# VH-VL binders against q0aze0, part 274

Target 1, 268 residues: q0aze0
Amino acid sequence: MKIILVNNRFKENTEKKAQEIAGQLSALNVEVIIDNGLDEPYAGTVDFIMVLGGDGTMLRAARRYGQRAIPVLGVNMGTVGFLSNIEINELAEYLPLILREEYSLEARMMLEVAVFQQQSLLTRVFCLNELLLRSNSPRMLSFALEISGQKLEPYRGDGLIVSTTTGSTAYSLSAGGPIADPQLDAFIVTPVASHIINKRPLVVSPEREISLHLLEEREAIIGIDGQIKMDFGAENRVLIKRAPHPLLMVNLKAKPFFTSIDRSLQRQ
Below, E stands for the ipSAE of ESMFold2; O stands for the ipSAE of OpenDDE; V2 stands for 0.75 times the mean of E and O plus 0.25 times the DockQ between their complexes.

## First folded at step 13 (VH-VL)

Design V11 (framework fv_bermekimab; at its last fold request DockQ between E and O 0.93; V2 from the best seeds 0.81)
Fold by ESMFold2, look of step 13:
Structure V11 (fold): chain C 268 residues (1-268), chain A 123 residues (1-123), chain B 107 residues (1-107)
Amino acid sequence: as target 1 above (268 residues)
Amino acid sequence: QVQLVESGGGVVQPGRSLRLSCTASGFTFSSYGVHWVRQAPGKGLEWVAAISYEGSNKYYAESVKGRFTISRDNSKNILFLQMDSLRLEDTAVYYCAKDRIYYSGTFYGMDVWGQGTLVTFSS
Amino acid sequence: DIQMTQSPSSVSASVGDRVTITCRASQGIKSWLAWYQQKPGKAPKLLIYAASSLQSGVPSRFSGSGSGSDFTLTISSLQPEDFATYYCQQDNYRPLTFGGGTKVEHK
């Protein structure tokens, strides 16, 4: 069995704990690859991914490995988020179940985001929570939203969020979007400080293709999961669709979304 | 430089057929939707047809449905309009035009136009 | 089909004049309206898209406004090269439709 341990190299507690866990797993003949964000993602075959940290560390793991159909377990090492399943002090209890593969999986939709510059593909990234288009100047943006070849009224405002249901509790929520059940597959399209009356959040079929482009020259930014940013201008387009593979989240401990929602929101 | 050049216009008899072509250069033709627009002598502009950038979606004005067929050859950068069962009211200069937004499922304005090719009828 | 009604059909103007042209759609087209300029014997030229967005290379004396069904093209100070016919076109619905045109002529 080969496992990737994902941690955050800027949190010393997680780095030291990852080394301890790697030692324990090696003693059980489990090959361990540590991903602290410093190196390129491991490209070889792996059976399981363990994420040590909060939702931010899970988002990085999802972007790096989510398209590879590998089980991913979130292990909380601090305050409770939306993406952890067990606490670090429970890991020893659950480790035998991990090794015997006695767990279930919950699929979480991801976005595939393709950014173009002058008709050429600049980059393609996958994300778990959201794409943000926002102004990078004091002036509002004017932009077009196209859903499966259908044009909405042009947007005018600070920007737009296209999120998954998993991302509904992240920036989308702060911008006025609904909390969505993460077991649903959908896009949630949430305007940011819209000038246009009657621009409400939209819940959109995951089978749609979504695109954005600016209608005027303005400085803008595309943000991905709040962790990657790219300049975006009048020559750019972004295309968004459901990623080919969902993130496969490991369920060892029952974590009813609705019974814990208030605690999770207070920590995120 | 971006160019569109129409050809294939001429003098025909009613009921006959013509095929117009439009050759594109200076831009990635296969990335953009393209249109045919006509203008009868002394009259205004009339949109005729459009085709999506990959060629899978075709749209027509009601006045030409069933008689005209739009198509494209992305490998040769050519747009076509096959005009069958021509009528006297089809007399016009025919322009081809590029849509301004690449990789779009719809249209956002025609930013580059050809010079036009004239279709008329003989007695 | 969406009928696009332009007015006036023509206007006589002098260099320096402010010229206003209106366009009305038979039903709401959101802000998806374009303006084109055409000179005799020439192909049309895109001026404005999405009701108010200026096409690259078009002088700032041209501006567009409106949404829904009523739209306006304004030339703030007419120049000699602006004598031409102007067309609006909606691109919200298929088939795309043009207005009848407005000819701006020398006095």
Scores: ipSAE 0.677, ipTM 0.872, lowest interface PAE 1.7, mean pLDDT 91
Fold by OpenDDE, fold request of step 14:
Structure V11 (fold): chain C 268 residues (1-268), chain A 123 residues (1-123), chain B 107 residues (1-107)
Amino acid sequence: as target 1 above (268 residues)
Amino acid sequence: QVQLVESGGGVVQPGRSLRLSCTASGFTFSSYGVHWVRQAPGKGLEWVAAISYEGSNKYYAESVKGRFTISRDNSKNILFLQMDSLRLEDTAVYYCAKDRIYYSGTFYGMDVWGQGTLVTFSS
Amino acid sequence: DIQMTQSPSSVSASVGDRVTITCRASQGIKSWLAWYQQKPGKAPKLLIYAASSLQSGVPSRFSGSGSGSDFTLTISSLQPEDFATYYCQQDNYRPLTFGGGTKVEHK
């Protein structure tokens, strides 16, 4: 068995724990690779990914490995979040199950985000939570939202979020988006401080394609999962569709989503 | 420089056919929807037809539907308008124009136009 | 089809004048309206899109406003090069449709 441990190099506690766990796994004849984000993602085949930390670390892991159909387990290390399944203190208890591959998987839809400069592709990213378009100045943006060739009323406001159902409890929630069942595949399109009061979020079929572009020459930013940032101008366009492969999240411990909502939000 | 150049216009007899061409240069032609717009002498602008950047979707004005066919060859950067069963009412300068936004499933205005090609009829 | 009605059909003005052209759609077209300028013997030029978005290279004396069914093009101070015919155009619905045009001519 070969396992990747994903941690955050900027959090010393996660580094130490990764090394400790690596040692334990090695003693059990498990091959271990530690990914702290410093180097390129491991290109070889692996059987399991263990994410040590919080939601942010999971998002990075998803972007790096989510297209490879590898089981991904979130192990919480004292942070508040929605993407961890077990606590670090529980790892020893569940380790035998991991090694025996006795766990269930939950498929989570990811976004495929393509950013263009004119006709040239600048970047293609697969992400678990959301794509954000926002103003880089105190001025409002004016931008077009196109869904499967249909034009909506031009948006005027601070920005827009296109989120997965997994991402519905992230930035989209703060912007007034609905809480969505993560077992549902859908886009959540949430306005950010729209000029139109009470502009409603949209729930969009995963079969559709979404695109955004600015209608005026303004300075804007594209954000992905709150970790990737790109300048976005009048010559840029972003195309969003469902990723061809979902993230396979490991369920070792029962964690009812709707029961946990109140608890998780109370900590926010 | 981004430009479109129309050709193929001329004098025709009613009921005959004519094929217009529009050659694009200075931009990635295959990435943009393209339009035909005509203008009768001394009259206003009339949208005639449009084709998506991939060529999969074609749209026509009711006045030309069933008679005109829009097509494109992205490998050659050429837009075509096959005009069949021509009528006196089809007399006009025909412009080709590119859509403003690339890779779109719809249209967002026309930002580049050709010089136009004139279609007239013999008496 | 969406009918686009421009008013006036013509306007006589002098250099420095404020010129206002209106365009009314037969039904709501959101903000998907374009304004074009056409000079004699030339192809149209896109001035404004999405009702109010000034295109690159267009002088700031041009401005557009409106949403839904009523739209306005304003030239704050008419310049000699602004004498031309102006057209509005909607692309919210197919077929795409133009207004009848407004000719701005010398007084």
Scores: ipSAE 0.878, ipTM 0.940, lowest interface PAE 0.6, mean pLDDT 95
ESMFold2 (binder alone), look of step 13: mean pLDDT 92; pTM 0.944
OpenDDE, look of step 13: ipSAE 0.789; ipTM 0.901
ESMFold2, fold request of step 14: ipSAE 0.586, 0.664, 0.644; ipTM 0.838, 0.867, 0.860
ESMFold2 (binder alone), fold request of step 14: mean pLDDT 92, 92, 91; pTM 0.945, 0.946, 0.942
OpenDDE, fold request of step 14: ipSAE 0.877, 0.875; ipTM 0.938, 0.937

Design V12 (framework fv_bermekimab; at its last look DockQ between E and O 0.52; V2 from the best seeds 0.00; counts 0 for: pae E 4.2 > 2)
Fold by ESMFold2, look of step 13:
Structure V12 (fold): chain C 268 residues (1-268), chain A 123 residues (1-123), chain B 107 residues (1-107)
Amino acid sequence: as target 1 above (268 residues)
Amino acid sequence: QVQLVESGGGVVQPGRSLRLSCTASGFTFSSYGVHWVRQAPGKGLEWVAAISYEGSNKYYAESVKGRFTISRDNSKNILFLQMDSLRLEDTAVYYCAKDRIYYDKSFYGMDVWGQGTLVTFSS
Amino acid sequence: DIQMTQSPSSVSASVGDRVTITCRASQGIKSWLAWYQQKPGKAPKLLIYAASKLQSGVPSRFSGSGSGSDFTLTISSLQPEDFATYYCQQDNYRPLTFGGGTKVEHK
């Protein structure tokens, strides 16, 4: 059995704990690969991914491994977030179930984001929460939103968020978007500080394709999961689709989404 | 540099077929939606058909639906218009035109046009 | 199909005049309107897209305004090279549709 342990190298507690857990797993004849963010993602076959940390570390793991259809377990090492399943002090209790593969999986939709410069593909990135388009200057943006060949009235304002249902409790919520059940597959399109007061958030079928481009020359930024930033200008385009594979989240411990919403949001 | 050149126009008999070609150069043809627009002698512009950059979506004016077929060969940078069951009212100069926005399945204005090719009928 | 109605059908004007051309859509097309210029025997040239955005290389004496169903092209000070026919076109709905044209002629 081969497991990847994902941690954040900038948090000394997670690095030490990852080494402790690797030792425990080695004693059980499990091969362990530690991904602390320094090296390229492990390319070989693995059976399981364990994420030690909060939602931010899970977002990185999802981008690195989410398209590989590998079970991913979130292990919280701090305050409870939306993407962890068990606490670190419970791990020893659940290890036998992990090793016997006695758990369920919950699929979470991801975005596939393609950014173009001129006529060439610049990058293709997968994300779990959202893409953010935002102004990078004192001036507002004027931009076009197209959904499966259908053009909406041009947007004017600070930007736009295209999120998954999992991302509905992140930036999209702060910008006025709805909380969505993460078991739904959908895009949530939320304007940011719209100059046009009647632009409302949209919930869109996951089968749609979404594209964005600026209607005038301005300095803008594309943000991915709040962790990746790319310059965006009048010579760029972005295309957003449902990613080919969902993130497969391990469920060892019941975490009722609706009864815990207020507690989880207050911790952010 | 950026150029579109139509060919294949000529004199035909009603009810016959004709295939127009538009050769693109100086830009990445496969990135852009492209259009056919026609203009009858002494008349205004009439949009005829368009095709998305990857070729998956095709659109037609009602006057040509079922008779005309738009297609593209992205490997050769060529746009086609297959014109079947031609009628006298199809007499026009036919232009091909490039949409201004790349990698988008909608249309935002035609920023580069060819010189046009004339289709007429013999009596 | 969306009917695009241009007014007037022709304009007689002199160099230096302000010329205004209107275009009305049969139903709302948001801001998705383009303006083209065409000279005899030549292909059309894009002037304005998205109702008011000036195409690269087009002189600033051209401007567009409007949204919804009513749109205007203005030439602030007519030049000799501006005698031509002007067309509006909606690109919100398919099929795309042109207006009937407005010919700007020497007085």
Scores: ipSAE 0.391, ipTM 0.778, lowest interface PAE 4.2, mean pLDDT 90
Fold by OpenDDE, look of step 13:
Structure V12 (fold): chain C 268 residues (1-268), chain A 123 residues (1-123), chain B 107 residues (1-107)
Amino acid sequence: as target 1 above (268 residues)
Amino acid sequence: QVQLVESGGGVVQPGRSLRLSCTASGFTFSSYGVHWVRQAPGKGLEWVAAISYEGSNKYYAESVKGRFTISRDNSKNILFLQMDSLRLEDTAVYYCAKDRIYYDKSFYGMDVWGQGTLVTFSS
Amino acid sequence: DIQMTQSPSSVSASVGDRVTITCRASQGIKSWLAWYQQKPGKAPKLLIYAASKLQSGVPSRFSGSGSGSDFTLTISSLQPEDFATYYCQQDNYRPLTFGGGTKVEHK
């Protein structure tokens, strides 16, 4: 068995824990690769991914490895979030199940985000939570939104979020988006400070495509999962699709989503 | 300088064919959808056809469907309009125009126009 | 097809005048309307896109407003170079369709 341990190099405790766990796993004849985000994603074949930290680390792991259809376990290390399944102090208890592959998987839809400069593809990213388009100035943006080639009313506001159902409890929620069942596949399109006060979020079929571009010669920013940032101008466009592969999240411990919402949200 | 230059217009007999060309310069031609728009003498503007930036999607006005064919050669920065089975009502100045955006199925205004080429009919 | 009804067909005005041209679509086209200016013997020039967005290089005396089915082009203070024919055009639906035009002529 080969396992990738994903941690955050900027969190010393997660790095130390990763080394400790690596030692433990090695003693059990498990090959371990540690990914702290410093290097390129490991390109070799692996059987399991263990994410040590919080939601941010999970998001990074999802972007780096989600397209490879590898089971991903979130191990919380004292942070607040939605994406961890067990606590670090529970790992020893569940380790035998992991090694025997006695766990269930939950498929979570991811986004395929493609950013273009005219015809040229600048970047393509798979992400678990959302794409954000926002102004980089105090001025509102004007931009065009298309869904499956259908032109919607031009948007004016601070920005727009296109989120997965997993991401519904992230920035989309703060912007007034609905809380979505993570077992549901859908896009959530949430306005950010729309000029129209009562502009409502849209729930969109994952079979559809979403595109965005600016209507004026202004500068904007796109953000992906709150971690990737890039400039976005009048000659750029973004195309959003359902990723061809979902993230396979490991479920070792039952965590009822709806009964935990209030608790989780109160901690944020 | 961004410009479009039409050519190929002239005097033709009804039922005949004519091929118009539009040469683009000063911008990345392959990045934009382009249109043909015509204007009969003393009349208003009429959209004729459009083609997406890669040429994969073509759209026509009902009045020219089955008779006109829009195409493009991005390697040469040229837009074409093959006009078959020409009719007297096809008499017009034909303009090529660049779309503001490079989407494949949607258009957002025409920000650059050629000078036009005249198509007329012999008596 | 979307029919675009433009009014008036012609308007006589003087330099400095406020000129208003209207365009009505046969059905809702959201804000996807463009305005063009055409001078005799010349190609059309884009003035406004997306109902109210001023094309680069176009003087600020030109403005567009409206959404849905009713749209307006306004020239706040007519200049000598503004005498021309103006067209609205919807791009929400295919086929793209133009209004009948409004000729702004000297009084």
Scores: ipSAE 0.751, ipTM 0.894, lowest interface PAE 0.8, mean pLDDT 93
ESMFold2 (binder alone), look of step 13: mean pLDDT 93; pTM 0.952

Design V13 (framework fv_bermekimab; at its last look DockQ between E and O 0.86; V2 from the best seeds 0.00; counts 0 for: pae E 3.7 > 2)
Fold by OpenDDE, look of step 13:
Structure V13 (fold): chain C 268 residues (1-268), chain A 124 residues (1-124), chain B 107 residues (1-107)
Amino acid sequence: as target 1 above (268 residues)
Amino acid sequence: QVQLVESGGGVVQPGRSLRLSCTASGFTFSSYGVHWVRQAPGKGLEWVAAISYEGSNKYYAESVKGRFTISRDNSKNILFLQMDSLRLEDTAVYYCAKDRIYYGSKSFYGMDVWGQGTLVTFSS
Amino acid sequence: DIQMTQSPSSVSASVGDRVTITCRASQGIKSWLAWYQQKPGKAPKLLIYAASSLQSGVPSRFSGSGSGSDFTLTISSLQPEDFATYYCQQDNYRPLTFGGGTKVEHK
């Protein structure tokens, strides 16, 4: 068995823990690769990914490895979030199950985000939570939203979020989006401080394509999962689709989503 | 300087064909949809045809469907309008126009750059 | 096809006057309406896009409003160079369609 341990190099405790766990796994004849985000993603084949940290670390792991159809386990290290399944102090208890591959998987839809400069592809990213388009100034942004080639009403506001159902409890929620069942595949399109006060979020079929275009000669910002940032201008466009592969999240411990929502949200 | 320059207009007989050209400069022509719009003498504007930035989608007004063909050569920054089976009612100044902001296949967002136009008229 | 009804067909005004032109679509076109200015012997010039957004370089005395089916172009204080014909155009549906035009003339 070969396992990638994903930690956050900016959090020393996660790095130390990764080394400790690596030692334990090695003693059990498990090959371990540690990914702290400093280097390029490991290109070799692996059987399992263990994410040590919080939601942010999970999001990074998902972007780096999600397209490879590898089981991903979130191990919480004292943070508040939605994406961890077990606590770090529970790892020893569940390790035998991991090694025996006695766990269930939950498929979570990811976004395929393509950003273009005119006709040229600048970047393509698979992400678990959301794409954000927002103004780079205190002024409102004007942009066009198309869904499956259909032009919607021009958006005027601070920005727009296109989120997965997993991401519904992230920034989309703060912007007034609905809480979605993570077992449902759908896009959630949530306006950010729309000029139209009662502009409602949209729930969109994952079979559709979403595109965004600026309508004015102003600079905006694209954000992905709150971690990737890039400039976005009038000559750019974004194309959003369902990723061809879901993230396979490991479920070792029953964690009912709806019964935990209040508790989790109160901590944020 | 961003500009479009039409050419190919002239005097023609009914039933004949004419090919208009529009040469673009000062901008990335291949990134924008482009339009033909015509204006009969003393009349208003009439949209004639549009073509997507890559040329894969073409759209026509009902009045010219089956007779006119819009095309483009992005390598040469040229837009074309092949006009067949011309009719007296086709008399007009023909403008080419750049779509404002879009490299999509089906949507347009206004026309921010126009050529000077080329006149198509008929002989008696 | 979407029919664009523009009114009035002509208006006489003086420098400094407030001029209002209306455009009505036969059905809802959201805010996908553009306004153009055309002077005699010249190509049209884009003034307003998306119903209310001012094109770069266009004076602020020009403004657009409306959504759905009813739209308005306003010149807050008419200038000598503003005497021209104005057209609305919808681009929500194909075929694209223009209004009949409004000629702003000197009183």
Scores: ipSAE 0.751, ipTM 0.893, lowest interface PAE 0.8, mean pLDDT 93
Fold by ESMFold2, look of step 13:
Structure V13 (fold): chain C 268 residues (1-268), chain A 124 residues (1-124), chain B 107 residues (1-107)
Amino acid sequence: as target 1 above (268 residues)
Amino acid sequence: QVQLVESGGGVVQPGRSLRLSCTASGFTFSSYGVHWVRQAPGKGLEWVAAISYEGSNKYYAESVKGRFTISRDNSKNILFLQMDSLRLEDTAVYYCAKDRIYYGSKSFYGMDVWGQGTLVTFSS
Amino acid sequence: DIQMTQSPSSVSASVGDRVTITCRASQGIKSWLAWYQQKPGKAPKLLIYAASSLQSGVPSRFSGSGSGSDFTLTISSLQPEDFATYYCQQDNYRPLTFGGGTKVEHK
């Protein structure tokens, strides 16, 4: 059995705990690979991924491994979030179930984001929460949104968020988007500081193709899961689709989304 | 600098076809959708056809559908309009025009660069 | 197909006048309306896109307004170089369609 332990290289307690857990697993003849974010993602066959930390560490794990159909367990290290299943002090209790593969999986939709400059693909990334298009200057943006080849009213404002249902409790919520059931597959399109009063968030079928481009030259940025940033200008276009594979989140302990909403939001 | 130049206009006799060309220079032709627009003598503008930046999506006005074919050769920076089954109503100055937005595929956002046009005359 | 109706068909004006041209779409086209200027013997020139956005290099005396089906081009203080024919065009639907034109002439 081969397991990746994902931790945050900037949090000392997660690094120490990862080493401790790796030792325990090695004693049980489990091969362990530690991913602290410094090296390229492990490319070989892996049976399980354990994420030690909060939602941010889970987002990095999802970007690195989410398209590989590997079970991913979120282990909370003290911050209340939406993406952890068990607490670190419960890990010893659940470890036998993990090793016997006695758990269920919950599929979470991801975005496939392709950014172009002219005809060239600059990057293709997968994300769990959202893409943000935002102004990088004092002036607002004027930009076009196409959904399956159909032009919506031009947007004027600070930007736009395209999120998954999982991302509905992240930046989309702060911008006025709805909280969505993460069991649903959908895009949530949330304007950021729109000057157009009748622009409302949209909930869009995951079968749609979404594209964005600027209508005039302005300095903008693209943000991915709040963790990757890149410049965006009039020569760029973004294409957004449902990713080919969902993130497979491990469920060892019942953690109903709706009964936990307020507790998770209290840690924002 | 940025330039579009039409050619291939002339008098078309019954039973003949005509191919218009539009040569682009001073910009990355393959990044933009392009249009044909015509103007009959003393009349207004009429959109004729458009083609996506990579050439895979082609759109036509109803008046020319089935008779005209738009195409492009991105390696040579040339836009074409093949005009078959011409009618008296097709007599016009034909302009090519660049869409203003990079990578227009199914949608177009205004025509910001125009050629000076080439005259097509149908002769009965 | 979307019919675009321009009013007036022509206007006589003097330098310094405020000139207003109206364009109506037969169906709602959101704000996807462009304005072009054309002088005799010349190709059209884009002035306004997306109803109200000024194309680069176009003087600020030109402005556009409207949404849905009713649109206006305004020249706040007519200059000698503004005597021309003006066309609106919708680009919300294919086929793209032009209005019939409005000729702005010397009084």
Scores: ipSAE 0.427, ipTM 0.776, lowest interface PAE 3.7, mean pLDDT 89
ESMFold2 (binder alone), look of step 13: mean pLDDT 91; pTM 0.938

